# VHH binders against F-box/kelch-repeat protein At2g24250: the designs that were tried, part 34

Target 1, 374 residues: F-box/kelch-repeat protein At2g24250, of Arabidopsis thaliana (Mouse-ear cress) (q9zuh0)
Amino acid sequence: MAMKKKISTSSIMPDWSQLPEELLHIISTHLEDHYFDAVHARSVCRSWRSTFPFPSSLLRQSYSLPAFPLESKDLCCTLEKVPLFLFRVLTPPDAADASSEYFLGGLGQDKSNDHVELPSPLQCSVKVNVPGTEPILMNMLDCQIIPLGHKYRLMIGCNPEEYSAAFLPLNEQGGGGEFVALLDCTDLFLVLRSTEMRWIRLEKPSTASCKELFTFRGRFYATFFNGDTFVIDPSSLEATPLTPHIDSNFLVPSGNEELFLVKTDFLRCRVSRLDEEAAEWVEVSDLGDRVLFLGGHLGNFYCSAKELPHGCGLTGDSILFTVGSRNVTYPYKYGVHTNKRKAEDNINCWRSSRENRVLFRNRYDPVLSFRVER
Key: E = the ipSAE of ESMFold2; O = the ipSAE of OpenDDE; V2 = 0.75 times the mean of E and O plus 0.25 times the DockQ between their complexes.

## First folded at step 11 (VHH)

Design q1 (from g30 with S30R; framework vhh_8fcz_2; at its last look DockQ between E and O 0.02; V2 from the best seeds 0.00; counts 0 for: pae E 16.6 > 2, placed apart)
Fold by ESMFold2, look of step 11:
Structure q1 (fold): chain B 374 residues (1-374), chain A 124 residues (1-124)
Amino acid sequence: as target 1 above (374 residues)
Amino acid sequence: QVQLVESGGGLVQPGGSLRLSCAASGFTFRSYAMNWVRQPPGKGLEWVSGISGSGGSTTYADSVEGRFTIIRDNDKKMVYLQMTSLKTEDTAVYYCARGPKYSLWTGRTYFDYEGQGTQVTVSS
């Protein structure tokens, strides 16, 4: 009988594709909050890919809804959940001398272009459509990707509708099941409860046009262009004013932990956080390492400045106004003082020099592309 | 909802004059600062001028100061840009853009809505 001796490979690094499935499951539980590490882990081999599911927070979800009551009787109605991310990508050689380019938009399957095949079976590449340019195939290993939350949009037939929509799942885990959706439809709100699957008409609590719809800590928030803000309970559908009343503002949820109020209509920019226990807005002296993105149909978001490249021109305590179709914006440093005497220097936020310009390449769709000029 | 409709663009000789108009609807016009922005061919959008909700405060980009004048008529819900001494570099699509509510602030980079634009071409 011949003796088999396993060759010792103590001087050779372990083959990560040979890890037992039990160990892979342990690793996968440690990646729950590291969305893009989970995507990169799926690129190791087929065993890792089958063990590490694609994070649901990175996927677009569609929910079939009853026929829309304000349109013709036979149109398909779908609510899409569009996850939003800030992407940093390698700049093509023909770009300006700045070496940093960012995309703000959704990540997922390219639904607008089905004729492009991925160059590799490895799931480290995604397709990014930037209007005004050819679609870009990006390697995920070469990207910095920062989650910014999600937005919901209504699809009627094959056409997207730019209604403001908020979607509140009633079950934290297990993939939902029950939910409530709230839509701003010009002169009224429409509510859909998944338990009934029919549209309920709800009068708007304000005479002004609705500005933003979002969720925070299990409730709907509706802001209006006259400054009204209401909190709407998903169960009773009762709307109560958010007190104290704050006009001319942006509301920025920071997860479910903080709700920031940014006031800009008094020749100043002031940020407050909601103290629910004290029922008051508390002005903050700084934003920490946060960069706030205010406006656009993508809503109001933040990211940690630590997730941005050092020296890129964007730092913590910064506010970028991304509303409208502007191609140029500036990071405004949040502070209480400036020592300049010009009228625009009386704004509470310090305006950065031209060395900190931010150029948007495509400012009008869910994929915002920008770079920082130093 | 919010609508901004620009008009008054066209072909103009260098040194000429042109007056752009912007009709606003769907919001309380007098409560908002208003701006003009432009996009030259092959370039990004650049801010041109801003005016407070009351009309008492006006600001201009360095490249147009002394040549352009922003005016608003709150009764007619109109914003105008009077352009004089036009140069070929002023060739662009001009957009009317809404600024902050209830504010005298005319910050050059803060907008939430803009119109479809009107073409201004300065040639010859």
Scores: ipSAE 0.000, ipTM 0.177, lowest interface PAE 16.6, mean pLDDT 65
Fold by OpenDDE, look of step 11:
Structure q1 (fold): chain B 374 residues (1-374), chain A 124 residues (1-124)
Amino acid sequence: as target 1 above (374 residues)
Amino acid sequence: QVQLVESGGGLVQPGGSLRLSCAASGFTFRSYAMNWVRQPPGKGLEWVSGISGSGGSTTYADSVEGRFTIIRDNDKKMVYLQMTSLKTEDTAVYYCARGPKYSLWTGRTYFDYEGQGTQVTVSS
């Protein structure tokens, strides 16, 4: 009975690094519409990175603006359109802490000539620079990249100071159309209309510091730290209070579809959507596939749970809210009973679940890193 | 055309009560916050009370807090001001005003529409 030696066909992973350059070029032409695939391709090895160009669509777009009058000096102004992404990096299975790491921020091309050679065997890795930490190589093989939209930043001067800005294109045609820019300065707003090409000083509608400027469906929205919220007409520059004076309000645009208002006492949240037709806030108990991120340095944003990796601990119909100075983020779910709360608590609210804590590792712009603890 | 018509004013003794009414027409009533403002003799216009479009939120000037109550009926397109514990300093022409706007140019809150007003006189 001849024991057939099971030739363990060691599945020799093909060395993809050995693909001919000509073939890689052909492949690259087919990835033009798939910029995230291009990013993944670039992460395979040095040769691939050299062959696959960094997608231009992921680069920061810069717009030259008229000089900003500060005191007696005209300073050059550049408006930057910064694409924001959420991406998950899979930690190697051997890493004891099965915690999923997420990064928020921009993607950029490494311009450094000192490219770290990827160790053998072939790995799909990228160098991640998190401020305050040493650069690390991260496996991007199963990385999911989720676009979160764009943020606008105004850079002023030779040592560019960053100002929060909202940009509203008036014409559908990108790049050369009419636009209005609203900038948050310390003591005032500044407005630039493309047709006038001059900065106009505007008083702020609140005495508090501006928390966030954003655009939604052709209007400016301004939130303030005192809870003031205004909608600003881009033409008339008239501000209308959107909500009564509520101490803790967060506005979250969900693309161009819905604007959410989250009212929170940190223990409980109430979520409403704007009904523009009725000009009223309608309370909602369901966010669908949406995950809202609140309280972060990057502002308020949303993502689709469908785009999140399976098993990451984040599910749709959730709010991740960063509370307090300790930079702890809590998930909120609708109707969640916390063991300690008496049955009499109104279940018709979003409540913090201590389950699946999110810990921010770094809160420094431009890269936010956080870990979801199970 | 937007119209606001106030009623309910009159002469009342200190400590008395009065209810003002404002009838609104010519616009989507529930879409706008409504306010009461007053102009005392020889003084400028001062804000008294406001109510959100839905009626879910109300605000009051410190001078009238606890004494005045603003209510609205969106079906009837009415806004009311219940005044209690009236004082002589409450003497003014009271106006119903449609929701506040803020001019970024002037840095001031303003009301785009006001009624003709109703006189309230508090006197012994």
Scores: ipSAE 0.000, ipTM 0.196, lowest interface PAE 15.5, mean pLDDT 75
ESMFold2 (binder alone), look of step 11: mean pLDDT 82; pTM 0.852

Design q2 (from g30 with S30R S54K S103D; framework vhh_8fcz_2; at its last look DockQ between E and O 0.01; V2 from the best seeds 0.00; counts 0 for: pae O 17.7 > 2, placed apart)
Fold by ESMFold2, look of step 11:
Structure q2 (fold): chain B 374 residues (1-374), chain A 124 residues (1-124)
Amino acid sequence: as target 1 above (374 residues)
Amino acid sequence: QVQLVESGGGLVQPGGSLRLSCAASGFTFRSYAMNWVRQPPGKGLEWVSGISGKGGSTTYADSVEGRFTIIRDNDKKMVYLQMTSLKTEDTAVYYCARGPKYDLWTGRTYFDYEGQGTQVTVSS
């Protein structure tokens, strides 16, 4: 039986609901790596829905934690692993404009109690909540979808978004259930080791508010709004300043392979990678197929542009600043010329490419929404 | 919804005292550092004092240190500013705020404030 990349429920199709379960299981093994196609397959009928589980990579995972160490005993505490995705809305090649629409954010199940069984085409949709607009239902099959990793959030009572979290899985040899979590709680950090399931108080190493928490190669990194950055060992809980101290910096882990430091004066920037053996930052001129997204409420992360088509406006080896007061920007690239006629123009830095203009519709919680004009 | 309501302002003579109050609701109060900021007539906003979420750490602008005391009551969700030895230069609208926050692109520190503030006027 031939599988299609996208199965339209509005097509005149053979009665696929009569396929034996054994054949459906074979089809499901081919959909493991194509999880949005799996969601579409679930809309065919009850037999397909029972055979194709909702892909776990598209779900928010929640972990129950010990009661938060506040005076009140009424606060529930859970840690959410929120998967991040970049959605590109597909536009016919003969469209009148040369722009592409993008949505970037965390994906989760709609927990509304008003959700009613929808017709099959709408079951393959995502609800996009852009502040100041009506929620939009978008068909997932009309989008190119790029996974961006995940973000951890602590959920405590009615104000869960006020606590940033980082999560470090440990030693997977014994079943892979051990972890350490680090939480930003305004005046202090809280640490949870899964082997103890007890909150440990940790004094913050900076007087400024914590900007971002993340992990890289088995250690926590904490950045602060005054430019302080610290590396925190999950075992000793000792905080070591990450040198040099740089007030206007972005730190971007690329998996566990590289940690990039982007230093900017808002006209141009320089990128360095951490050389741990030399204890030095090494300047780089090439990000490969990476697109770095810097700033904003989603933090700093990267996207592989290998799967993006030419002419869509997002290309590898580039930097897109998603923070700032302006609603327009351009991707930064290494070695681009300015419009000046100066023979000695310094191109040994990253600067605005002045092409593929990016127009932000929303840069605030919960979704980054933007249009790219070619 | 987040709500910060200031009160306790008024007209006082130089050398006098006032106690400002800020009632907070709609967020986990003890998890946030709280601040007083003020706007003198015809001037921009000026940070006055801050207090950590637990209340153990307080900070003051140089111009008010030794004269003003910031206090919080996490049970009542209140922040207070006890002002003594008031000077005409202390005349301003006083706002209660969460913060500080830092805007990476402007390089400026700012505070989240919501209320209309409370007017303090020091004159003879």
Scores: ipSAE 0.000, ipTM 0.158, lowest interface PAE 17.7, mean pLDDT 70
Fold by OpenDDE, look of step 11:
Structure q2 (fold): chain B 374 residues (1-374), chain A 124 residues (1-124)
Amino acid sequence: as target 1 above (374 residues)
Amino acid sequence: QVQLVESGGGLVQPGGSLRLSCAASGFTFRSYAMNWVRQPPGKGLEWVSGISGKGGSTTYADSVEGRFTIIRDNDKKMVYLQMTSLKTEDTAVYYCARGPKYDLWTGRTYFDYEGQGTQVTVSS
């Protein structure tokens, strides 16, 4: 009876850190169009980071704009395009809490000279900077990076103050065109048209502070803390109210496809989509593969569930809404019956589901971090 | 073909004046904002002044505000930069530029056309 020695082919994972520089260089040339892969590559080890340039497309791009008259001085203005990403980082298996951690924010090159040489086997790590916390090294193995789009900010002055801004390209034909920028100032809006080369003052359509400025399908949208919501025509600069003065309204653009309005009393949500043709809000019971994130500091955004890691606890057709002072986010599903709620509850709404809770760890710009509790 | 041709540069003493001209051709001139940009020696491109297509709006960099005046003649398809009280730091190659435009792919603002430039040297 010949004991077949199970040659445990210990699949000796090749030490990728030992790849020849020449090979790395070749690989790097093929990653130019795959900036996320480049980020992953840079996370492998120091030698890889040295070989793989940080993708410029992931950097905050700054553009000089005409000077802005502020008070008695014309101040230099810089438009910054800030790419936003959702990161899922694999938590080490030894981490007691099998919770998936997500980070919303930007990618940046570590300019610190202290390139932490990560000892083997801690390869493929990135430094995560969350405001108010110590930097954490996270393993990027199986990390998913999901692009969420861009936000625009205007930096004004020598000691640049950051202002929220919306940027709207005009004349989309041919990849270039004119643009309109809308800046949120304390007391008024400022508008820059590329054709006019000047900032013009625009009265705010609400007396409340502006909560968010964004663009959707060639228009500006402005939300206010009092619940006011306006669409602003980029040409006429006329503001039209989108919703009656309702408290706790959230607008969420899903790319260029749909604009959603979420009305919430924190217990229940109603979701409507904008029918532009009818100029009406139409209630929806289904978001498809979309996950809406509401209540975050970075504004409202959506993610395709398909882009989320399998088994992360988040599913499509969901709203993650931050409720309360404790920065706890709850998943909402349509028509969810909670055993405790009286049968008389209108099931035709979004309610907190029994799905995994999402805990926001940090809401401070530029990084939003949250944990999905399993 | 879009063409921008600058002229009027030269050597001038500090405190002096100079008028730059830019002749534009190959496009609907009145439909585009026009700009002056400059490149000082060893430095990057710096925006100086802009004027709207209709000429009704002008803007200036802080460094030149009150000293420079941008004007355009849409009939002649000309842009001018009247420079006064020139300083040594104004020494640069000055370019006439059409724009700005926004690149939808990159999200960048850019001037799509620039001239060959004209040298302005302010020296004692």
Scores: ipSAE 0.000, ipTM 0.199, lowest interface PAE 17.7, mean pLDDT 75
ESMFold2 (binder alone), look of step 11: mean pLDDT 84; pTM 0.839

Design q3 (from g30 with T28K S54K R108S; framework vhh_8fcz_2; at its last look DockQ between E and O 0.01; V2 from the best seeds 0.00; counts 0 for: pae O 16.2 > 2, placed apart)
Fold by OpenDDE, look of step 11:
Structure q3 (fold): chain B 374 residues (1-374), chain A 124 residues (1-124)
Amino acid sequence: as target 1 above (374 residues)
Amino acid sequence: QVQLVESGGGLVQPGGSLRLSCAASGFKFSSYAMNWVRQPPGKGLEWVSGISGKGGSTTYADSVEGRFTIIRDNDKKMVYLQMTSLKTEDTAVYYCARGPKYSLWTGSTYFDYEGQGTQVTVSS
C-alpha cells in the first residue's frame, strides 16, 4: 500500500520581485494608459516602484490663476484639481473581523527617501497616511481603486489656505477653453471668468456658511449648512433656489447623468432626482447600481456597486449617511422595516438599516477612512 | 487657417469715438469667446473686453467700463469694439483675440490667436 505522499504543492507564489528589469520596462510601457494598474505595479516591491513611474494623471494638477486681491496684496492664486479615489483594502479572509476597510482620498507619490522596507511576504503594499495617525502599511493585493471624480481647491498665498472652489470649463473643444471658477470665501463668493481674467465679488445667496460647491451640467451648485441650496448660472451669476426651505438637504451628482436630492431627518430619507426639463424634483425609490455617500467632509459622492468588490457589504441602491459628530455612518435602504413597532410609518422611504454599520476612523481631509462592519 | 483681421483704428481727439472691427475666419466663430486686448506704448498687453461665444455675456476692464461696448455678429463672423469718450491713455495697438483658453497642461490662460492689430491714437 504505497502511501501516495500528498505533495502539498505549496503554491509557491512566484516571487515577482525577481522579474528582470528589462521585462518590467516593457510592462511599464503597456501600463501608460492604465494608471491604476501602474499604481498597483508600484506597490509590488521597491524595484517595481523604481521602474514604474508614478502616473502623471493621478497627480494634483495645478493651474495658475490671476492674483487674488486681498487687503492690498496680490496673492498668488493656484487652482488645484484633486482627483478623489475610493480605496478598498481587502482584509484576508482569515482575518477574524470580516470588516472591509475603505479609504477615501488622493493618491500621491511618496517623496520621502525613507522607503520603509516592506516586510516579506507582503508583495504588494502601500503606505497609507491618515492625518493624526501613524503611517500604516497595507496590503494592496486585490485592492480596488475607484475613481470618484475631482475636487477643485484654490490655494491662495504663500501659506496656502485651501478654499473650496468649483470649476466650470466652457467650450471644451480642443483641450482648452473658456472657464468660470467660483470660490467660496468666508463672507462672499469670488468669481473668475477666463474672459475677464479678474476676480469678481459675488454676494452669497445665503447667510449661512457654504457647505459645498460643485458643478453639474454646466451650472454651479451651492449648498449651505442651513439647508439652502442654489443653482448659480455661470453667465448671469444669478442664484436660484432649488429646494423648498427644507432642513438637511444633500445634493449628490451622479456624474453628468443625474442630480439627486436627499432629504433626511436622520431616521428616514427621501430621494429625488432633478428633472431639468420640468424644473422639478421627482421622487425616486430606486438608485439602481448607485451607492450614495452623504455627510462626509469630502462632500457628497456616488459610486457604482459594480465597481465594488463582491461581498464588501456595500450594495447598490443604497445610501451611506454619516450622522452626527461621532463619525458613524448608517446604510439606508428603500422600504426597510426597522423592527420598531406599529407606527404607520410610510414604507415608501429610505430607512436606516443597522445591519451594516460603517465606522469612520478619521474624518480629516484629505483622507477619510471608514470601516464597514458586518 | 484661423485668421483675425482688425480694422477701424486711427487718430482721434480726446472725447472722440471709434469703432473697431475684427473679421474672423477659419473656425467655428460662435464656439469661441472673443476679446479685445491692447498694448499701450512701452507697456504690456492689457485686456480690454470680452464677449462669450453666443454673445450673451460681456465683460470690460475697469478702465473702459461704461465707455466701450463689445458686440459680435456670429452670422458675419465679426466682433466689434465701440469706443466712446476716448482718452489719451487709450492710445494703443488694439488686437482682436480668440479665447482666452485655459490650458490644462500649462495651467495658464492664453489667447490662442490674435490679429495683427490696429493702431488707435488719441491725441489732441
Scores: ipSAE 0.000, ipTM 0.209, lowest interface PAE 16.2, mean pLDDT 74
Fold by ESMFold2, look of step 11:
Structure q3 (fold): chain B 374 residues (1-374), chain A 124 residues (1-124)
Amino acid sequence: as target 1 above (374 residues)
Amino acid sequence: QVQLVESGGGLVQPGGSLRLSCAASGFKFSSYAMNWVRQPPGKGLEWVSGISGKGGSTTYADSVEGRFTIIRDNDKKMVYLQMTSLKTEDTAVYYCARGPKYSLWTGSTYFDYEGQGTQVTVSS
């Protein structure tokens, strides 16, 4: 809210909108890595808004591409990078229960012409569009916000396409600008190298449909519904099966540090990490501070619980399956027992914890919405 | 909006037949595999059958193979489950579920949308 009020002869509350520009500059230098604080600062008044730049990490970035070869129209082709976030709604002090409300999805600017005058500034508000329901308007200041990375989508004209995309920059960070993109176009892969700006057709290495497409340590990974998994070199485009050959349900990159393999029958899981030097999958019993989210429309990813407070219902070292028909589930944890007879209960695996019940309100594109009860 | 609306359930005696229907709307129907899943009384979900987006490949759970037939009509955006030789064990709420895009991936609980379900009761 940017608002001026008439100042009485003795004001208890200072009007922060009247701070000198030089003092605002000092404050702004401390917000470089705290982008949601920067959004909050921009809502104070027009002076603060002009001093604090909008964080680039909250913007969708687009890459212009050559005309798409699978369309016979002369339409603009772009690749859009969509930032993903987990929003936790902060609980009022006198809340009736100890549950936590969560929203997870891709963030974008609301470019509609139907903006209304809101009590909160537009830059501090999030509109959550759940198909079949009234849009939910929330103040970002009432939420804890956790970045989860990005997803990429192909845009032809003004319309998003449902082709999966993986994006591999060819420089560490900073202004290299070169990249390789790989798109799953159902019957084939399409590859674009920014140095050539030319589409390359690539036959898929499996007869099954591609399940997931992602990058890890400078290479593309493609998983298929029959369990096939391939590593694709961005330079040679050679596809190499993962060795030893593995039947797995989920592969989950954790940045460039770890690649996890989750094998499950949805009653229990076993988790392994890739030891590339030893060419082995090493079973693990500890995910550290990670919460893995598996099987939803947003794909497989992790959240660091280091940023989550105690008692919020999501804890590290856990797995949450976001796919399924039931609206109620529990996170999986290592070493919990079942309610079966003692003799055959194997605690050396990941099972439903029966703690912190998760109630899904929406599992469908474009947002995952759920409540966690303690 | 993505919607799946099941119909055609009812009460039948063992050995009887029913045809379940699912009307789909709000998405490119031919791009998605479709599944039937069921929930018997007091039990969890059980996958029944799946069909590819173009309808060229079908799969069935062992318990229903040879008795059930999954069919789709992409022009009308409909998927059907023709059930014959019904058994009391087939009593369940049957759900139509959208599977993965361009896939015949079946035999698990992988789906993103489901209908309200339709009750099938097989009793003497």
Scores: ipSAE 0.000, ipTM 0.299, lowest interface PAE 13.2, mean pLDDT 73
ESMFold2 (binder alone), look of step 11: mean pLDDT 82; pTM 0.852

